VH-VL binders against q9vpl3. Designs and how they scored, part 333

Target 1, 224 residues: q9vpl3
Amino acid sequence: RGKINIQRPKAPHYERARVVAVTQPKYPELPKAKSCFKTRAERTQQQQENPYNEIIAREVRNWLDHSRLVAFFHLSSITADDIFRVRVQLHKQNLHLKSYGSKIIEQAVKNTRYEAIVPLFHSNHCIVFSPDPEKTAALLRIVRRVPQMVLLGGIVEETMLSRNQLVAYAQMPGLHAVQAQLVQTLSQAPGHLIQQLQAHQNSFVQVLDVHAKNQMNEETPKST

## First folded at step 11 (VH-VL)

Design cb60 (framework fv_imvotamab_arm2)
Fold by ESMFold2-Fast, scan of step 11:
Formats: structure tokens, C-alpha cells, sequence
Structure cb60 (fold): chain C 224 residues (1-224), chain A 120 residues (1-120), chain B 112 residues (1-112)
């Protein structure tokens, strides 16, 4: 009977701790050099057995080449039902949400004008494509209600734009001349855009770190 | 609404040529793969091959390589499955299906099927 | 080629009772990118196949919640919590982890 069922780990007695420290692991660790070599060989064999890299890369390049709007998002955990509802809302606006592995993205854009986007995909991600850049406002309105999707930046009319530049573009009237002038004004070199997009990703990581520390430490953090 | 509409049933004799069609609508035809699947009478499903309509890139199942030709005409949003010389063993229901790697990684929408009967 | 084996071949079920279909692959379906590309298809009499479940356990659009998928590696299960008259048909598992794509032999669900 009783309600006490919390078990506390007991520190080993000095003599026992000494014996444990001397005992080798049941499965010894391999030296890093040998581990890396074996991992590389296994990875090469797996790629040869499954040729999806080229096939899916073809699909990715087609989306990039035929979309006048491409938006990149960090994607947090979301249920299949919730992402499906988002996908339906986006599809009604001719916006197409796609998810591809980072290895596929890298292969698809290597040696192309899109190569600069590769650093965006080292974390969980998704991409929204559309042939209609005037749908940027509709896109931002829809994703505002989806906290799991965090805008990193995108490409409009073949011009790479940061998150703030995409937000500015979305606020403009649907006049072609005005929107073209704005894209031209907001445009940046790919290297600078990558730094901005990576900074937004790093800022997101910092926000998560502060939030995690706030939950671990119940007192108000200095950064708030 | 995404829809794949296939051509009507065919009755052929051995040695005859045949080309059946699968017309896509309600989506961007050139952005999705089209696969062909065979179902022999009373049997299960067999994957035959896929085509990417944007550039007509094809990949066949080893069992069907050289047996059939898959093609597409993006101007009329239609994919095709063709035999140069039919055999009695080609008698089956043939389905086309849309394939997406960026979402479901599998066949998401299917045509109604085309029954092909090859007999003397 | 990956061989997909389904059991049972036929599942006669009383209306409202559960049904369970097993699918085994001859080798692991875990893709190098970490996902498992195992799908379940439903084929009603005289109709084309319909996608039910993708990536082991995710229900496709319009699929009732009485359908659920589970499994890992080489062993997968499709469950129908309460079979309804409209669920009569043949169910297939399919792998898209490597070429050529392969299907299970099918399991016929019928009302007894």
C-alpha cells in the first residue's frame, strides 16, 4: 500500500564505482576513422541500391523551374490530419506544399542557380510552390494560423527574398508593374540571402533555447 | 478535383497493336508522375512502370521492360501505354495512377481502369 | 525484388467486428532517408484501387478513422476497428522503398 513509488538512483559505493570504471563496455566503441570509413562505404552501397536520388531530384528541379513563387519553411511536429487541412487550404489558392529529403534537395540544385538554398534544409523543412506570385499574401495568411510552419524566405520571379522581403511583397497591391518594381528593389545576392535565412533559423533556435531554459528554470529569464 | 480518366475496354487478337490512354485533370499534369499497374483476371496488382510527363522520362519494372512502351503528351494532359504485338497473356485490367514523391511517396489517385481482352 | 506477403488470404468478418491484415516484406522497408514507404490500398468489387494509408500509419484524404496502420521494418498491420458493409473488398500492401515497386498478394475482406 502507500503512494510512494518514486525510485531514486543510488550512487555506487566507492569500491563498486571503481570496479564499474574498470569494466569495458560490452560493445566497445570503434575508432572514429574506422567508423567514418565503414559509414561511407555503407552509404555508397545504399545509394547504388536505391536510385531515387536522380528520380526525385528531377521532380524537385521541375517544381523550382516552373514556379514563380517558392517559399521555404521550417516544419515542427504536426499531425497528418493537421498538415492535410493546411494542404487543402493551400491547394485552393494554387499553392502546393511539398516535403523532400535534404540529400535530394542538394542533388537537385547542385550546379544550378538554386544551389544557394542547400543550407536551409539541414533541419526539418517543407516548401510551398506556386505558378502565381500574387498568391504570396494568401500563403502568409494561411500559414499565420499554423505555428508549426516558420517562414525562412523564398524565391519570387527568380529573385531570392528574405522573410521580411516576402512579407513586404505580400502587402503590395496586385498591380504587375508595382510588384515587379518591389521585387527588383528587395532583391539580394544569393550569398547574402543565405546568411539572412540562416540567421532567421538561428534566431528560431535561440527562441527555442530560451523557451527550454524557461521551462527548466521556473524563474523569469533575462531575455524576456 | 483530381481525376484520371482512362480509355474504354478493348477486345483484340494476338499480334495486334494497341495504345490505351489516361487523361489527367484537376492538377498540374507535368508536375506529377503517372504509373501503370496491371491486374490479371482474379489476381493481384503488378507495377509496370512510370513516366514523368514534363520530359517523358520513363522507368520500367524489369518484368515489363521491352514488353510495353509508356509515353505522354503534355499538351493534352494524357499518358499512354502501348503494345506493338499483343499476346493472350496480356489479358488484364490496366490502371493508371498518379505518383507524388513530395507528399505521399506513392500512388494517390487512380484511373477507373481499362479492360484489355486478347483472344482469338 | 522485395517480396510482400499478406496474411490471411481471406477474412470473413461479422458486420461491426474488427478485422486485421498482416503484411511482411522480404527485407527492411526503411529508406536511407529514414522514412518507411509502406502503403495500404483498398479495392472494392469492380472499382479501382484507392489509397488508404501511406508511410505505415498516415490516413489518406477521406479515409475513415476506423482504419489504422502500424508496424516497422518488415512487419506491418492494417486494422479495421469495426467493419462496415462498404469495407468489403480486397486490401493490398505496397512498398515504394525501392524499385521495382511491389504489392502484397491481397486479402479479401467479406461479410459472413
Amino acid sequence: as target 1 above (224 residues)
Amino acid sequence: EVQLVQSGAEVKKPGESLKISCKGSGYSFTHYWIGWVRQMPGKGLEWMGIIYPSDSYTRYSPSFQGQVTISADKSITTAYLQWSSLKASDTAMYYCARLDYGDYFGFDYWGQGTLVTVSS
Amino acid sequence: DIVMTQTPLSSPVTLGQPASISCRSSQSLVHPYGNTYLSWLQQRPGQPPRLLIYKISNRFSGVPDRFSGSGAGTDFTLKISRVEAEDVGVYYCMQATQFPYTFGGGTKVEIK
Scores: ipSAE 0.703, ipTM 0.871, lowest interface PAE 1.3, mean pLDDT 81
Fold by OpenDDE, second read of step 12:
Structure cb60 (fold): chain C 224 residues (1-224), chain A 120 residues (1-120), chain B 112 residues (1-112)
Amino acid sequence: as target 1 above (224 residues)
Amino acid sequence: EVQLVQSGAEVKKPGESLKISCKGSGYSFTHYWIGWVRQMPGKGLEWMGIIYPSDSYTRYSPSFQGQVTISADKSITTAYLQWSSLKASDTAMYYCARLDYGDYFGFDYWGQGTLVTVSS
Amino acid sequence: DIVMTQTPLSSPVTLGQPASISCRSSQSLVHPYGNTYLSWLQQRPGQPPRLLIYKISNRFSGVPDRFSGSGAGTDFTLKISRVEAEDVGVYYCMQATQFPYTFGGGTKVEIK
């Protein structure tokens, strides 16, 4: 029984070869992904020219410009239902959870003061926006219950904050409270200084008074 | 609660001008797109265009480009759809709808519709 | 323009039975950034459209779990597991992957 050479199968009989040739499924040539040879610049330019991307980028910029609190999160294996639940909770606090494509965000922040956030968006992410920076504590409280949302950083009052800084900010008393405390502290400083300056003078006066009293007592003749 | 309230039904003659309104409430009006959709009697839905109320940036469907004008007044949270000269073929129900690219990427809330009837 | 084709045009359904609506696009609805922006809308008689499903399979707020969306690329399906009387109306698919946005022709769901 001749060893079937699996590596070089004998050419089928002519008739069989014809049938096989005709019955071979013609797979459409996969469109050669022209995209593989486009430079990053070319790809970016093409993306910029897409009016669709532009309008989304416009929205992103508008959210950034009008928000006093922006928080960036990484999403780890979160379901749509989970996102929805979180969104509802956030919304009750006037916190707005949004999700945009990374490339859209890049386009939106390009050549803006927000360009530094681009490295945060390499994976699945979401952004929470708020007009109220005082909601930072509320935000963190809500997302703490969602392990799939990992805080990466944020922007508060136009200042970029790291994760740790944002957490610290949330623990601080409100701006007005801090300002009030500062004013109070500063208002006490002059009083304390005056007291310290007067302390030596007062001490000196007391010593003189004691001395004067002692002298008066010595000068009082014992009237026998 | 998010609401879009549209102006009442309109009966007009051909050649007349018309401006209908859509008032948004219960959300930040300036941060969400408003779209207009036409529905002719007994027909399907047709996308007309969208506007971003924050800066009044507008995009039209090619089919409606130059035929209508979409505008917005953010101070009163109202979007508008207007015709300079109505045609009988403009007879339809017109819906405004909110569009959010950050959440649903679709029309999530709709107005009740404005019926426009153009007859001689 | 992307043409959205819905089938069937009419779907008479017995109460409690499932319904299925198909939507086909003339081209892929996958956005260059990877998302597919297909939505399903319900329009009850005399009412404005209502969002049911967004991004192929996500139910909008308040939408019952009997509604489900599936599909990929150019083929999409809306399913109602158990049709109720309140489900009577016209259903539309909508693509928002590119301008102009386009709707399917609609599928009328009726009770037999």
Scores: ipSAE 0.379, ipTM 0.695, lowest interface PAE 1.4, mean pLDDT 86

Design cb61 (framework fv_imvotamab_arm2)
Fold by ESMFold2-Fast, scan of step 11:
Structure cb61 (fold): chain C 224 residues (1-224), chain A 120 residues (1-120), chain B 112 residues (1-112)
Amino acid sequence: as target 1 above (224 residues)
Amino acid sequence: EVQLVQSGAEVKKPGESLKISCKGSGYSFTHYWIGWVRQMPGKGLEWMGIIYPSDSYTRYSPSFQGQVTISADKSITTAYLQWSSLKASDTAMYYCARLDYGDYFGFDYWGQGTLVTVSS
Amino acid sequence: DIVMTQTPLSSPVTLGQPASISCRSSQSLVHSFGNTYLSWLQQRPGQPPRLLIYKISNRFSGVPDRFSGSGAGTDFTLKISRVEAEDVGVYYCMQATQFPYTFGGGTKVEIK
């Protein structure tokens, strides 16, 4: 699925150079002749342990390690020309749009704290990386004009955020420490929290409190 | 044309404060890290620290943590290296350099250097 | 900290002859995710350092093809196939695999 990348001449060359420069040796191939019969599960495991997939997975981990902003998007049908224009606009803001297969993403994040993102990649997807978390506002401004890209969530300073949390983060410039404190409060159960916040409600308007004051509300007695 | 221009040579006495500068031009200043590297007379290179100018996030070498302060002013595309109290052992050439992000972690463009001499 | 050991300390070469510089790290420079951030820098007399090679073997823009890098793990080599007068200077290896970033001690290349 990497065909759309050929429309952007700079990015494909850099990505290929990174893969070629990997010095880690290939993993040994499973000996086909040693087994006359293999279960489907065994074949699937052998495909997942593909050396090429591990090289690309290491590239994804490298982007995750060195980016202070990572945003995840669902990508609907879009022309190669349109996605190229988006990549150019993002690149001017030091935002790097990348696309990787679901198996590669799974392999990259397995056994890490970011494993919870895997369900986000069950359909067509793309990821935007940046070293600069202050570019979140610029990212959302650019993507607002691209209906084919739907924000799912992201990671800011190693903290997983829902769509609503990222939108709120983008709207609070100049208070970075306060923003980080609020993010920490909301990220106590990342998997379940992200799933809840994918609903329509704004997480920063709806303050999460262990002992919610309004749950003791006695204002609604039943009539008659 | 990417260019880093550093402030001129300084001659100081021990105990004095100093702030030297590195002005970037020809690229998006807030999109790249700026690093500082020390070279003592007749010696090799030592990494001191880096700063991301967009939000002034810094990371220091343990050898220089607490000895110097790195800062940046993105409105004038300038990074700074400063000492509250200089020592004779601070005598060196100081370079600023732009650090790549993503493709490699290398210092691709360098300032001309600022010579700092500290003696009584 | 990763210690970078560079040999030789000085390399007198005759014009047109090859030069080879070795760099050995105290720990493997393969990043935990498979990348090796080993660079080579050139410093000509009275000038700031200049990036020559990044990620072991990739030449930076504008660097002549007579410069090549190779190596893996802990053992790295910079080779100049035919030394020219403008190649006089000190060469440094550098690792950016982990903080703090560290440099080799330098190798002085001079014509003799």
Scores: ipSAE 0.005, ipTM 0.462, lowest interface PAE 11.3, mean pLDDT 76

Design cb62 (framework fv_imvotamab_arm2)
Fold by ESMFold2-Fast, scan of step 11:
Structure cb62 (fold): chain C 224 residues (1-224), chain A 120 residues (1-120), chain B 112 residues (1-112)
Amino acid sequence: as target 1 above (224 residues)
Amino acid sequence: EVQLVQSGAEVKKPGESLKISCKGSGYSFTHYWIGWVRQMPGKGLEWMGIIYPSDSYTRYSPSFQGQVTISADKSITTAYLQWSSLKASDTAMYYCARLDYGDYFGFDYWGQGTLVTVSS
Amino acid sequence: DIVMTQTPLSSPVTLGQPASISCRSSQSLVHSWGNTYLSWLQQRPGQPPRLLIYKISNRFSGVPDRFSGSGAGTDFTLKISRVEAEDVGVYYCMQATQFPYTFGGGTKVEIK
């Protein structure tokens, strides 16, 4: 030891005085016009047509384009510290937790095959993205310890899956085995595979339609 | 230390096939995308495509779709770029680069490049 | 496709003087709350490109403090506060906000 450790001197007083001066807020005040109360419809219209929403919607589309695993969660009240710890654990597995407003998600999936997911995001939510669908099992292991996050469903290899289907997928052999099976099926019966893919997608869309109807029914009180 | 090592320079005639390689080391090869970038003599950089080595899933630039094939062999931590039939217009320096996913989507480590010359 | 336009095409600089390179995108590159997937690459003569800056202003590992990035939306700047002889080369901006990934045309920095 005995080396000189004088590399971290305290900042001079004049520097602190300058920082205070430059960080002091300077707000040019414009006279505010009196505004009438805006209705919920007017607020919704303003928010929906916000240019910033389109920029963030492009971010969501970019995540969808780069991701081969997308999982949708309902998110109950959780502290910033707790969600940060979850994000760190997920990041180690190449899983990326993101949160977006429902209007942004609606704009992102508008005019796409995934538009039917919009009702899933009427309540508090978050999404996990990954380029690696083999990480589905790791995702579910991590989220099992986070009761505030409830799996709703997801997208794997551009195929929409219900919660139960995504859980089943997590228990399947690695992606190479699944892709080998798909290639084998294509080689033996191309028409049959196309029918299977269409049937799976039609069935999944039907499941989403049923879910959307159930969601709407739960949101609309029935007294009869 | 993260390193990408590419195969040596190639001199080919039009119509010949070619496969060049990019070997990764010093990181988990299957956790990162590998991209291919072309630089024609005296010109700028053009993105060709990317591959996820864990399962060889590929995404191509529209300009290169059908022109080249990108593949990978994770058992030897190597990615490949292949032409079935070379053209004189394929003469260029070809770089492989590792792509970060999710944090900044940037090409953080690059190979030394493979010069491909196609002439008759 | 997002078009990336760099100016100037060449920047002759005296050793020890600053250099500034501009990059303009045809569309906004904002991802969320300041996370913009804009990178700057350096290519020295006869060498492969090297990452200098990611997400507008973050220096990559090993990059000297004389390099800095700034900008927002569609306008971005790379600054070299004090050009060294080793800084000669071509600099490229790149966007990864959407496929296909696109690069600027490049700016050649050379010592006059």
Scores: ipSAE 0.007, ipTM 0.506, lowest interface PAE 9.0, mean pLDDT 76

Design cb63 (framework fv_imvotamab_arm2)
Fold by OpenDDE, second read of step 12:
Structure cb63 (fold): chain C 224 residues (1-224), chain A 120 residues (1-120), chain B 112 residues (1-112)
Amino acid sequence: as target 1 above (224 residues)
Amino acid sequence: EVQLVQSGAEVKKPGESLKISCKGSGYSFTHYWIGWVRQMPGKGLEWMGIIYPSDSYTRYSPSFQGQVTISADKSITTAYLQWSSLKASDTAMYYCARLDYGDYFGFDYWGQGTLVTVSS
Amino acid sequence: DIVMTQTPLSSPVTLGQPASISCRSSQSLVHSHGNTYLSWLQQRPGQPPRLLIYKISNRFSGVPDRFSGSGAGTDFTLKISRVEAEDVGVYYCMQATQFPYTFGGGTKVEIK
């Protein structure tokens, strides 16, 4: 019984071949996703300026303009449920987590002081906004529990900060506390200087007094 | 808590002007869009337009363009829908709803609705 | 305008049984940035609409787990795993991918 060559099956009889050819499901050629070979950059460039993006960009701009704290995060394999949980936690702290398309962000910040943030938005990302820069510590505390959110940087009081700078900022005492400390330090400086300047004078006076006392003692005749 | 409270029911005659209101509370009113949706009696929902209260930027549905005016007063966190001249066909329930493109990209909170009845 | 077509128009359901609502769009709802902005709304009798699902499959806050959304491109489905009495009402799909925003015609869910 001849070994059925499974690798090169004998061509079926002509009639059978015809039936098989006609009954073979013609699977629509999956449109060769021409998109698989387009670089992300190419895909982004071909996105026609959709009037829709302008509308959304307005919102983004407004958030940026009215926020004193802005933090940028990369999202790594985060689920919608996880995002929702984080959003709720952030919201309790008056922190607003938003997600916008990169093109929208680009359009929103174009020709603005925020244009430097564009390079941060090359992947999945989210933005956290707050009107209160004092919430930076709270933000970082919440995000630490979410490994899928990676801090990229931020804007605090109109100043762009790196990741490390933002972390450092969160560890600093409030601006008022720092200012108070500075004022205290500065207020003490003149006192110290005066003391130092007077120290030599005081020492000199003391030496003179001692000398005067010694002279008076020498001049007091031993009254026999 | 986020709330949208609309003005009360209105009964008007054809040709009269009308302005209904939607007051937002419990959130930053200037950061979220407000949309208006019409629902005729026993019918579905129709998108009318949206406004961004921060700068009063407005977009209308083509079907409602020129028929109504959407406005907002951010100082009192209120959005408005107004007609210069009402028609009987304007009889409907009107809803305002909050829209956020950064979160849900949909209408997440709705007002209770304002019934407008236009009859001769 | 994008036309949203819902089926069925009416869905009589026995309590505790599942329900399924379909929504089809006349064109793809995939936005240029890759997201699909399809939402499902519930309107109970005498009440305003309520957001149930956003971006195809995400449940809004306070929405029970028995509600789920699925789909892609032009075909979308809302499922209720176990219909409860409070689920009676009209359900709408809405697209926000393109202006003007458009709603489906609605599906009335009723208890048999």
Scores: ipSAE 0.509, ipTM 0.769, lowest interface PAE 1.1, mean pLDDT 87
Fold by ESMFold2-Fast, scan of step 11:
Structure cb63 (fold): chain C 224 residues (1-224), chain A 120 residues (1-120), chain B 112 residues (1-112)
Amino acid sequence: as target 1 above (224 residues)
Amino acid sequence: EVQLVQSGAEVKKPGESLKISCKGSGYSFTHYWIGWVRQMPGKGLEWMGIIYPSDSYTRYSPSFQGQVTISADKSITTAYLQWSSLKASDTAMYYCARLDYGDYFGFDYWGQGTLVTVSS
Amino acid sequence: DIVMTQTPLSSPVTLGQPASISCRSSQSLVHSHGNTYLSWLQQRPGQPPRLLIYKISNRFSGVPDRFSGSGAGTDFTLKISRVEAEDVGVYYCMQATQFPYTFGGGTKVEIK
């Protein structure tokens, strides 16, 4: 097995290089030409021929249906050890951190009241579920120490809340009935969660659209 | 603490029926899948199928489709694996294991195993 | 079915020395979500399997730092930096990218 003192200094560097390779784009094996020539119909057929996503969507729906607190996060790069520590800390508070692919979430929430959340999940993301909405304050305290997790919004007592509304909810510990009324009041604010989610998504989409238009003259329809 | 406890060893004759169990505790039983894995004596692991206890949805490995039935009773947090007619080739250790797709995307906690011996 | 091939079949190792196990899949394990769902399991003599590593390189709860996973596409490695007596057992790789889920044939780690 060679020498420990020689192999060990090289092993960490090699492992890091392999980890970087693993974090390559989702479809590294597909050549650009092949990807560019895939039609919407071909992509739709591939999705329809893969029942695996629908099977996993069962799990997502079950979490949504049986959680009185759901919090949505953008997740930037984080080590497995760090996310594990966060998961353990959250679990002690009956808070369950889960991550699902965007296609899974879309299939889970299509034709439901929660369909509006889909735009949040086209990048790295995670969701925290709990049957206990009183744990919102504990959730935000734990996540405050994790800069890689950025709160986007949530659902409390079946009501969609923006980041600011969820933070306000967390600051008012009390009886469930009082908190539920607060949620209802906050959700009627002009800056509703759906509008904020769409604004955030539109800003991101606008940046991507400008970039796409600059890279390719592929958008053939020219409207005035 | 998450725990899966399986029923005791079974000794059966070919043609007999059998139902073995896997009881979950220490977690929300209906939020996690239960899978069954076979290990023949001195051999490796073979996936048999999974069940989602919340709605009893099942998915089987093609090799085990029609050979076994997987079921669950969420009121007693128990999953089952059953045979209508055992064969000598069913002699093996059977494991149940918990599976989730939102965290580890794999089998995280395992039962202690149930040894099934089928001989004349 | 995706075929998972493990090498070596057995790995006798001196206590305190490193051990390395290879796993190769017949097809790419990159899921439609862009993730690779490869796990490593440990089975000690007379015990059920135990999850060690998930999603190629992430250690499961309670798993010592001496265990590490790496790889991409079709080629994956499990390393034990300093083998201890309690590490004796059979190690399996597993793919959950596609149904049916499949396991490697196993690698027996033992003390020589």
Scores: ipSAE 0.740, ipTM 0.871, lowest interface PAE 1.1, mean pLDDT 81

Design cb64 (framework fv_imvotamab_arm2)
Fold by ESMFold2-Fast, scan of step 11:
Parts: structure tokens; sequence; C-alpha cells
Structure cb64 (fold): chain C 224 residues (1-224), chain A 120 residues (1-120), chain B 112 residues (1-112)
């Protein structure tokens, strides 16, 4: 059982601090002894507790697997009619607003690098999914007009980003290769960060220079 | 038991509209994706698109974008594949299949297929 | 689009003998989450396809242990250790690593 919102209310400042902590770019430790894996018995017991939760958890995993953009929001009191209007606006941009219980989110992200997001969902929340990371700017423009939704952070190209990092990503419109480089740079590990950032910044500047002079390479360079 | 039951064979003329169905049972219909796959006579499998019935989110193969419409009615646990104007090149067996992204990430259960014949 | 190439086009095999089918993708099938979404499907004559193997090497529920999958990156193999009469059909590899999902051209397994 997880904490309910009464026992762990999500104050804006506290939630922001948690999002920064869990979405900070860090190098994952690979040794099994340092992994966040649960024992086989613990996983088996969790799966057997409630079949309905596992079905919905699969729905969440399907959204995560198909989404290159995932944004997490704190959701204040909002009418059914108001949230429906927001969903319609988002849907026109291929952005899909969903809400799931905290234990379902935990089941969905267990044994993945995204397990750290679980604390975000101990109070009223919602998530926006999209297969198109270029819609991040459109998402932020729409949500700016919905004061009941407060951006906490997100996942772009499978990289966890804080609110500030996600906002920075949104400000790189139309530069697909540059946006990809930014995500890679933002995900660089502490400890080796200076050298990695310098290397990526040099690559980043090179991509910007190529974009200014020639058409940008988006996915792969031309084979000769 | 998980089952996907498709509508019966169709014989149509070019220019006619058509809507075929795929009814799911034995599982939570809204919690799984439904995909459509074409198999032309004597040929292999081609993915057309998928829909998530819970919110009708769709993704199409570029080859089928604008050629067909995929929809779902969760109240009767049914997914649909629709043509506004059929062409002779649409003659094929059409399969629906359930897609699980959680454990399998593959089309785990398939319908029996709907044969669509388009001829003058 | 990721192009999936299967070899051979047909595989006549004697009952009880092994069969091997290869699948090669034009790009790496490693999803950014680290998973490789490569599946194998079996289609018996006049029947719909059936899932055999998912994520390279995992057998789907009810699939006999004589079926095994292996591979990494761009090269994948489906093996049938001892072909039985019921194994006659066309086998397809499929990738779901990126949209659009694509299938191999198929390999027909026949008893000689």
Amino acid sequence: as target 1 above (224 residues)
Amino acid sequence: EVQLVQSGAEVKKPGESLKISCKGSGYSFTHYWIGWVRQMPGKGLEWMGIIYPSDSYTRYSPSFQGQVTISADKSITTAYLQWSSLKASDTAMYYCARLDYGDYFGFDYWGQGTLVTVSS
Amino acid sequence: DIVMTQTPLSSPVTLGQPASISCRSSQSLVHSLGNTYLSWLQQRPGQPPRLLIYKISNRFSGVPDRFSGSGAGTDFTLKISRVEAEDVGVYYCMQATQFPYTFGGGTKVEIK
C-alpha cells in the first residue's frame, strides 16, 4: 500500500523539489547489487493482489511504450466539463490526458528506470501522453491557460526531465536534431558532467552551424 | 477465453463504402490496443494501424493514412475498419489483432479474418 | 520504414528434423527502453496468424518448447528443434520497435 494524499499532501514547493530530485540527469548504476529490483516473491505477490490493477497498469505501460512525450501534472479541483474541454484541445494536438491511481502507476513503472516518479502521484494528478515530442510547446501553451494543472516534469525521448528542463526543450521549436542533442545533454551523468557537456555542446554547436548552412540531418547522416 | 470475432466476408464494387467489425470478448476491451493487418491473396502481412479503445487514440501506417478509418465503440466492445470508397486493390483478407505492450509487445490474439473482394 | 527480410522463402523439412528461419532488419530493433520488440508469428493454412515468440526469445503461452528464438540488434533466428506435422505453415517475423510496424516476407515450412 502507498501513501494517500491525506498522509502526504502535495504542496507545490514540496512537489517541485521532489520532481527536481527524481528527474535530475543521473547515470544509472548497473551492478545488480545496486539495482532497484524487487525479489521474485515480492513481484509475484504484487501481481496476485488485484487483477484489475494489473490490467490498468498494462494500459499505463502501453502509453509509456508508445509515447515519446510524457508530462506530469498536479491537478487541482476542476469540473468534469472543464477537464473535458481541456482533453478536446489536447487531443487536437495528438496529446492525451489520462489519470491513474498511484498504486497503478507504481505497478506500471516497477522494474524500470522510471520507478522514481511514483512519489509524484500520491495526491490528485494527471498525465499527458503523446507519440510526438515536438508537441511539447503546444502542450505548454494549452496548459498555460489551465491554472488547475501545474507542470511537475516529464519524460522526453525516454529521458526524465524537470519542469525547467522540459520548458527549455519546448523552446527549441522546429530543430529536431538540436532538440535530440539537448535531451542527450540534459541526461548527462554527474561526476563526468563537465567533459560530457563540453563534448555535447561542441556537437550541439556543430548541429546548429550545419542547420544554418545546410539542411539538418534528422535521424542518420547520409551514407556514402 | 480471449476472443476476437470478425464480421463476415464482403463482396463490393469499386467506389462503394464498407465498414467491417472486430468484436472482443473475454478481456477488458478498453485496456488493450486493437490493430488491423492486411494480407493480399498469396502475399504476406501488412500492418495498417492501431487504436486504443479507451480513448480512440489511433496510429496509422503511412501507406494506409487517408485510405481507411479505424474506430471503436467500447459500449459494444467492437473495433471497426472503414473505407469511404473501395478500390480493386483493397481485395484482401483483413485481420484484427489484440496488441499488448506491457508483457508481450506483440499481437497476441487474432480474429479469424474478413475476406473483402472488390471487383467490377 | 524498417525493412524485415526473411530467409529462406521456403523450407521443406523431414518430420522430426530441425528447421531454422532467419530474419534481418534494416535497422537495429533495440527500443530506446532497452527492449527489442521482435516477434515471430505462425500462420497455418487457412488460419489466422498466431503469436509464437515475443521480445526475441520468450515463448508465448501454450507454445511448445521445440520453438526457440534468438538474436540481437538486426539478426534474429527462429528454430524448431523437431518439426511436427502441425508445424506446417508460414512463419513471419515482426518488429514493433518503431512505427510503422513491419513484417518479414514469410517463410513457408513444408514436410517433404
Scores: ipSAE 0.006, ipTM 0.443, lowest interface PAE 13.2, mean pLDDT 75

